VH-VL binders against Probable inactive ribonuclease-like protein 13 (RNASE13). Designs and how they scored, part 7

Target 1, 136 residues: Probable inactive ribonuclease-like protein 13 (RNASE13), of Homo sapiens (Human) (q5gan3)
Amino acid sequence: MDIKMQIGSRNFYTLSIDYPRVNYPKGFRGYCNGLMSYMRGKMQNSDCPKIHYVIHAPWKAIQKFCKYSDSFCENYNEYCTLTQDSLPITVCSLSHQQPPTSCYYNSTLTNQKLYLLCSRKYEADPIGIAGLYSGI

## First folded at step 22 (VH-VL; from a35 with heavy chain D33E)

Design f4
Fold by OpenDDE, last read:
Structure f4 (fold): chain C 136 residues (1-136), chain A 122 residues (1-122), chain B 108 residues (1-108)
Amino acid sequence: as target 1 above (136 residues)
Amino acid sequence: QVQLVQSGAEVKKPGASVKVSCKASGYTFTSYEMEWAKQAPGQGLEWIGEINPKGGYDNYNQKFQGRVTMTRDTSISTAYMELSRLRSDDTAVYYCARNLGWRSGWYEFDYWGQGTLVTVSS
Amino acid sequence: QIVLTQSPGTLSLSPGERATLSCRASQSVDSDYLHWYQQKPGQAPRLWIYGASNRATGIPDRFSGSGSGTDFTLTISRLEPEDFATYYCQQYGSYPLTFGQGTKLEIK
């Protein structure tokens, strides 16, 4: 696997996998606000992503989904696969009300199948999430 | 219970390298960043750097002029701090500490290793 | 970098007295990222106050933290013998992370 994919997988692991899920202190900033602040700090990026997904499952379990990808997500120009199982995830959605110097998010905990982006077609590593399975 | 156990004291000559280990237990190693700090004899604390056990996004204090290398072995929940080109003013107690980071929201260092004395002497 | 200056360098008091320790930052620090640690000779530092005003687990209520912006304070209402130690403030507002030089609270 090339350096780009390795970096992508590492970043995905670091920023989009949280297992076990932390019990965030009530009344502080909230799970998503905390995580997204961390991300912005580490990436030195002031932009506020519109949406971010966090998977609450063991990394090894998630990696297994990328053993084989039978699909290609054109919008991402990456191989992708639909997870066979629903996974516990937190969806961080950017709030419409934003302070000038920060990013505020709504947090939604749910269980859903995911369109997982994989680094290659076979024996790949997860590198991102293309979206949630809507059942349509 | 959370514990950080560091390797034993080291005696090195100038120009040599030293590698200090910090073994974590009682929590998920990959969930929290690990901090390193230096404390010279009779002096205060100085931040060396931090690692993300998952890899990437490590941060170093540039004051150490690239002489510090922080690594991790997730299979044994151990963080390492290597200091090269040792000099006399590197003589100090080195600490690892768990950073609660975004998981708490305050980024406080809630648990510390017992410290590792590194003595640099000709 | 953010320089944290603690004062006084040494504070000599007797048990039962009130102690006030100051930590001044060279630039504004979000109070959520200003912490205090206690250290006794031969021991590792211990988290004492986090987020400027929150006591760590097990910390007696005689300890209190306050402040915002560039001025922070750690107060001990009534000193106990075990409180004599060195206290460090620390900021996580920006890199590099920095500590104050410490205030040594010693028994008079």
Scores: ipSAE 0.752, ipTM 0.926, lowest interface PAE 0.7, mean pLDDT 94
Fold by OpenDDE, fold request of step 23:
Structure f4 (fold): chain C 136 residues (1-136), chain A 122 residues (1-122), chain B 108 residues (1-108)
Amino acid sequence: as target 1 above (136 residues)
Amino acid sequence: QVQLVQSGAEVKKPGASVKVSCKASGYTFTSYEMEWAKQAPGQGLEWIGEINPKGGYDNYNQKFQGRVTMTRDTSISTAYMELSRLRSDDTAVYYCARNLGWRSGWYEFDYWGQGTLVTVSS
Amino acid sequence: QIVLTQSPGTLSLSPGERATLSCRASQSVDSDYLHWYQQKPGQAPRLWIYGASNRATGIPDRFSGSGSGTDFTLTISRLEPEDFATYYCQQYGSYPLTFGQGTKLEIK
């Protein structure tokens, strides 16, 4: 695995895997607002991503999905695989009603199968999420 | 209960290196960033840096001029702070502290290690 | 970097008195990222106030924090013997993180 992929996997682990999921007190910031603020700070990027997925499962469990990628996600130009099991995830969606100086997000907790991006076809590491499985 | 247990006191000569450990327990190590601070005798606190236990986005205080290296071993829930090219003014108590970070939204250091005294003397 | 200046350096008071500790920042700090720690000799610092005005768990209500922008204050309404210690303010608004130089609250 090249350095780029290693960095990608590490970043994915840091920013998209949260196990166990933190519980915020009601009424303060919210999971996604907190996480996305953290991300922006760490990345020193003021841009507001439109959507971000967080998986709430052990990293080792997630890594197992990339042992073999049976598909190639052309939109991402990366190997990908559909998780066999539904996973608990938080979907952070950018709110369209917000001041331009801030990024506010809606948080949705759900259980779904994921299209997981893998660093290579065999014995790979997870590097991202291509999307959610809709059953279609 | 959350605990941060640091390694014992060290005595080093100038030019040497010291590596202080901080073992975390009572919580998920990978969920919280670990902070390091320096406190010279009779002085205040100085921030050294922070690590993400997952291995990315570490931040260092540039004041230490690249002499500090922070690492982690997730298998034993331990963070390390290594200070190289030691000099007399490095004599201090070094602390690790858990940063609640985005998980609280306040980024406060809620638990601290007991401190490790490092003495640099020729 | 953001410099936090605490005043006074030493505050000598008696039990029962009111204590006011100041922390001034060289530039504006979001109140959410201004914290106070208490430290006694030979011990590690302890979180005392977080987010400028929130008492940490177990902190008695005689302690209060306030302020915004560049001026923050820690107030002890009526000093108890166990309150005599050094208090540090700290900011997480920007890197590098910084502490104030501390205010030593000592018994008169």
Scores: ipSAE 0.800, ipTM 0.932, lowest interface PAE 0.6, mean pLDDT 94
Fold by OpenDDE, look of step 22:
Structure f4 (fold): chain C 136 residues (1-136), chain A 122 residues (1-122), chain B 108 residues (1-108)
Amino acid sequence: as target 1 above (136 residues)
Amino acid sequence: QVQLVQSGAEVKKPGASVKVSCKASGYTFTSYEMEWAKQAPGQGLEWIGEINPKGGYDNYNQKFQGRVTMTRDTSISTAYMELSRLRSDDTAVYYCARNLGWRSGWYEFDYWGQGTLVTVSS
Amino acid sequence: QIVLTQSPGTLSLSPGERATLSCRASQSVDSDYLHWYQQKPGQAPRLWIYGASNRATGIPDRFSGSGSGTDFTLTISRLEPEDFATYYCQQYGSYPLTFGQGTKLEIK
């Protein structure tokens, strides 16, 4: 795996993997509000992404899904695969109420199959999430 | 309980390097960013930089950039700050602190190490 | 960078009195990312107020934080002997992270 792929995988792990999922006490800001603020700050991006996904499963378990990618996602210019299993995830959705200085998000914890982006076709690492499988 | 234990005091000559360690316990080391701060004698606090134990997205104060290197050893839940080309004005107590970070959404430093005194003198 | 200016530099008061500490930012800071720390001589800083107005765990209710934009305040309604220390404000709104220069609250 080349450096670019490693960086992509590491970034994905940093931004989209949280295992085990942390529980925070009362008084904390929302899980997604914090995460998205972190992302914007680290990426030096003032834009408010509409949606972000966080997976709450062991990294090795997630890597298994990218051992073989049966599809290529043209929109992302990356190989992609549908997870065989539902994974516990937090969905961060941009709220309609937006202050001018921050991005506020709603947090939804759910179990769903995911479309993972993989670093290559075979023996790859996850590098992103293209979306959720609705089952419809 | 959460605890950050730093390495002992250091005495260095100008031009030398110092490496301070910060060992974390009582929580998942890789789940929280680690901050470093400088406090000169009788002075206020100055932010040096932060590391993400997962790797990537580390940030440094440009004032220290080029002389400071922050690293981590996840196997022993330890963060390191190395400052090179030491000068007299580097004499200070150096602190590590846990950034509660995006988990809380506030990014407050909720736990601090006990500090490490670094003295730079000829 | 965002410069945090605290005032006064030193505040001399007696137990039982009201203390008001100011922290002014050179540019607007989201209140969620403005924090206060207490430090006593020979000790590490301790989180005191987070998000401008939230008391950290174990902090007495005589302490309160307020403010938004560029003006923030830490208030102690009735000073206790253990409250005399140096207080620092800190922002995590923009890099580099910055602290105020501190206000030393000393016994008159």
Scores: ipSAE 0.005, ipTM 0.635, lowest interface PAE 10.6, mean pLDDT 90
Fold by ESMFold2, fold request of step 23:
Parts: structure tokens; sequence; C-alpha cells
Structure f4 (fold): chain C 136 residues (1-136), chain A 122 residues (1-122), chain B 108 residues (1-108)
């Protein structure tokens, strides 16, 4: 359900795409703590989302996956597609080592296929990420 | 070299609108948020709002809701702030500033425009 | 909204003296998102200290910042003539973004 914070036609590009992935200075609190603080401020939401995904690929490539989206994801009330390629992504997850209200995140860089949410209109732009493909 | 150049001073009557421009150079315009602030004569700074040039997402201080509109033209790297239904207490210098955001990790405003004086008088 | 209250409103000192400027927040602010700006009359603000304690590029080491939670300070160890200006603190920890009302540092 945290996905509804990612389903906004105006915000997905800004909050979920970072290409090339920025490199933070050595003493910085980590990739995700900065990003998640920005996202909460941007969305005017004081809650700490449990998970957020960032794709490190060019926007045009990501749009291509949605151009011919192939199914409707009823859990999200949007069309969706599994990306044809594994993409480098950062998974920002709320840390279990801190109280949840501290909004402290760990950052995991991985390379996986993912389920994109695509606008319900023809030639849909990507508007969110439903999850990762585990590959079994 | 990063530079923000704002439009010139304006004199307006109460009830009119003003549109201030902020032209960016020396960096990728769509990579950073643009902030707007007000400084009334002899007073401190007040945040008006911000716009994300990449997606056009805006966020306004509630004090200005309904009177402020922020837009941008990415083809000329220019942000705009329009304030409508002007009142005498809107007389101020208006600044644009670049917010480094989460890319720096500190969200500091590292470069400011020179300011635009808007005078609202009878 | 987070109110930033700076004290004193005006600080009158002589060159060579130590200045301490205070910024108090109405609720806790993550120090990473507490910043200081210098402004001289007729000029735009300039970034001075970011993340409570880091000097911006070109800022002399006589300036230092510190603090956490609700209490933050900007210290100038030895005032020079060019340091007389107004200093603002600013927070980005919560919307709406807010500035302190400023401390005017003026020559005695």
Amino acid sequence: as target 1 above (136 residues)
Amino acid sequence: QVQLVQSGAEVKKPGASVKVSCKASGYTFTSYEMEWAKQAPGQGLEWIGEINPKGGYDNYNQKFQGRVTMTRDTSISTAYMELSRLRSDDTAVYYCARNLGWRSGWYEFDYWGQGTLVTVSS
Amino acid sequence: QIVLTQSPGTLSLSPGERATLSCRASQSVDSDYLHWYQQKPGQAPRLWIYGASNRATGIPDRFSGSGSGTDFTLTISRLEPEDFATYYCQQYGSYPLTFGQGTKLEIK
C-alpha cells in the first residue's frame, strides 16, 4: 500500500528515477536517508514509508517498458508490466534497527527485473513500482 | 558557473498580478528544485514555494495558496512565479534560489538570484 | 510549522570580538537540514553554513556552526569588518520551509 505514494503522474520521474546514480560524500548519512527525507517533505507526509524503489536507468528506457504494457494490476488500479531487462535499483527500506518513527533507512543496491505501474492511458508513462521480480 | 538572473523591478496597482522570471545558467536546470522567497522592506525572509522543473510539481506555502502559481519553461531554463490579487503588503523583494536537494544530501540553497523588487501602490 | 527564533535581534560588537548568534526551533530539527545565510543590505542572501556545522565554499574558518535538536548557534571567533551583516537560520526539515527573523550583527 506504500505504492500509492509512488502512484502520482507528476512525481514518479522526480522521486523514483536517478540516472546516473548520484554518489554521496563519504560522511553522508546514506543514499536513502537523504532521498526519503526529500520525498516526505515533497509529498507533505510525516509518515515514514516502509519501502521505496529508485531506478538507475535513463527515463526513455523506462518509458519504453510501459509503452506496450500487457496487463492490468487490480491491486494498484493501474496497468503494469514486468521489465524485459534487469535494471540497477536502490531499495530504500525502513530500518529495523531504529524505532520506525525515526525514519532511518537502509539502502540496498541490486540488479533485478521489476513490476512497473503504467498510467491507464494509451502509451502510458511509468507512474510507480509495484515490486521486484524475485526470479525464484 | 551557476547563475540565476531575475527579471527587473515592477510597480503594480492593488488587485493586479505580477510574474517574476528567474533564468538559470551553468547547470542542468531540470536537475534541481527552484525555491522562491519574499523579503518585505526591512524584514526577514519568507518561503513562498518551490517547483520541480523536471516534472512541474509545485508546493506552496499555505499563506500564498490560491494567489501564487509557479511555472517553468525548460527550453530556456527559466522558472516563473506569478502572484495575483496584489495587496500593499506584497511589496517586497522576491528571490529565486536553487535547492541542491537530496543530490547534495543537505537541501541547502546554494545560489540565489539578485532579487526582484515588486512595489504595490495606490 | 517550525518557528525559528533568532537571538539577539541585534548584536552590537567591535572588530576583533567573538560573536555568538542563536537560533532556536519550536520543535526538533534534524541538524543536517539547518542552514545559515549571510545577507548584506541591497544584496541577495549567501549560503554560509549548511547542515548546522559545515562552511560553504570560501567561508573563513573563523565561522563555525553547532547545535542539534532545538538549539543551534553560529560563532564568529574574531570579528572582521566584512562580517557585519544580517544572519538568518533556515530549516528544511518540515514544510513549510522557514527562516529565522535574522540577527543583525552591527559595529558598536
Scores: ipSAE 0.008, ipTM 0.605, lowest interface PAE 9.5, mean pLDDT 84
Fold by OpenDDE, fold request of step 23:
Structure f4 (fold): chain C 136 residues (1-136), chain A 122 residues (1-122), chain B 108 residues (1-108)
Amino acid sequence: as target 1 above (136 residues)
Amino acid sequence: QVQLVQSGAEVKKPGASVKVSCKASGYTFTSYEMEWAKQAPGQGLEWIGEINPKGGYDNYNQKFQGRVTMTRDTSISTAYMELSRLRSDDTAVYYCARNLGWRSGWYEFDYWGQGTLVTVSS
Amino acid sequence: QIVLTQSPGTLSLSPGERATLSCRASQSVDSDYLHWYQQKPGQAPRLWIYGASNRATGIPDRFSGSGSGTDFTLTISRLEPEDFATYYCQQYGSYPLTFGQGTKLEIK
């Protein structure tokens, strides 16, 4: 596994895997708002991504899905696989109403199969999410 | 019970390196960033850097001019801070601290290690 | 970097008195990212106030934090003997993270 892929996997682990999922008190700014603010700060990018997926499962469990990738996602130029199992995920979707100084996100907790991007065809590490099985 | 236990005191000569460990327990190590701070004798606190236990997006205080390397071993929930090319003014107590980060929304350091005294003398 | 300047450097007061500690930032800091820590000799710092005005768990209500922008204040309404320590403000608004130089609250 090359350095670039290792970095990609680490970044994916850092930004898209959260286990166990944090619980916020009622009235809190929200899971996605907190996470996305963190992401933007770390990436030093003020842009507001339209959508972001967070998986709430152990990293080792997620890695197992990339042992073999039966597909190639041409749009991403990466190997990919559909998870055989549904996974608990939080979908962070950019709200149409946002202050100009920040990004506001809606948080949706659901359980779905994922199109997982893998670093290579065999014995790979997860590097991203191409989308949900039910669509975006 | 959240605990951060640091390695013992070190005595080093100038030019040497020191590696301080910080073992976390009582919480999911990979869920929170770890901060490092320096406190010279009788002085205030100085931020050294922070690591994400999952890897990536570590941040360093440039004042340490690349002499600091922060690492982690998630298998034993331990963070490390290595300071190289030691000099006399590196003599200080070094602390690790848990950063609640985005999980709280305020990024406060809620738990601190007991500190590790590093003495640099010829 | 954001420089945090605390004043006074040393504050000598007696139990029962009111203490006011100032932390001024060289540039604006979001109040959510301004924190206070208490440290006693030979001990590690302890989180005291977070987000400028929120008391950490177990912190007595005689402690209060306030402020916004560049001016922040930690107030102790009626000093208790155990309150005498050094207090540091800290910002997480931008890198590098920085601490104030501290205010030593000592008994008169």
Scores: ipSAE 0.800, ipTM 0.932, lowest interface PAE 0.6, mean pLDDT 94

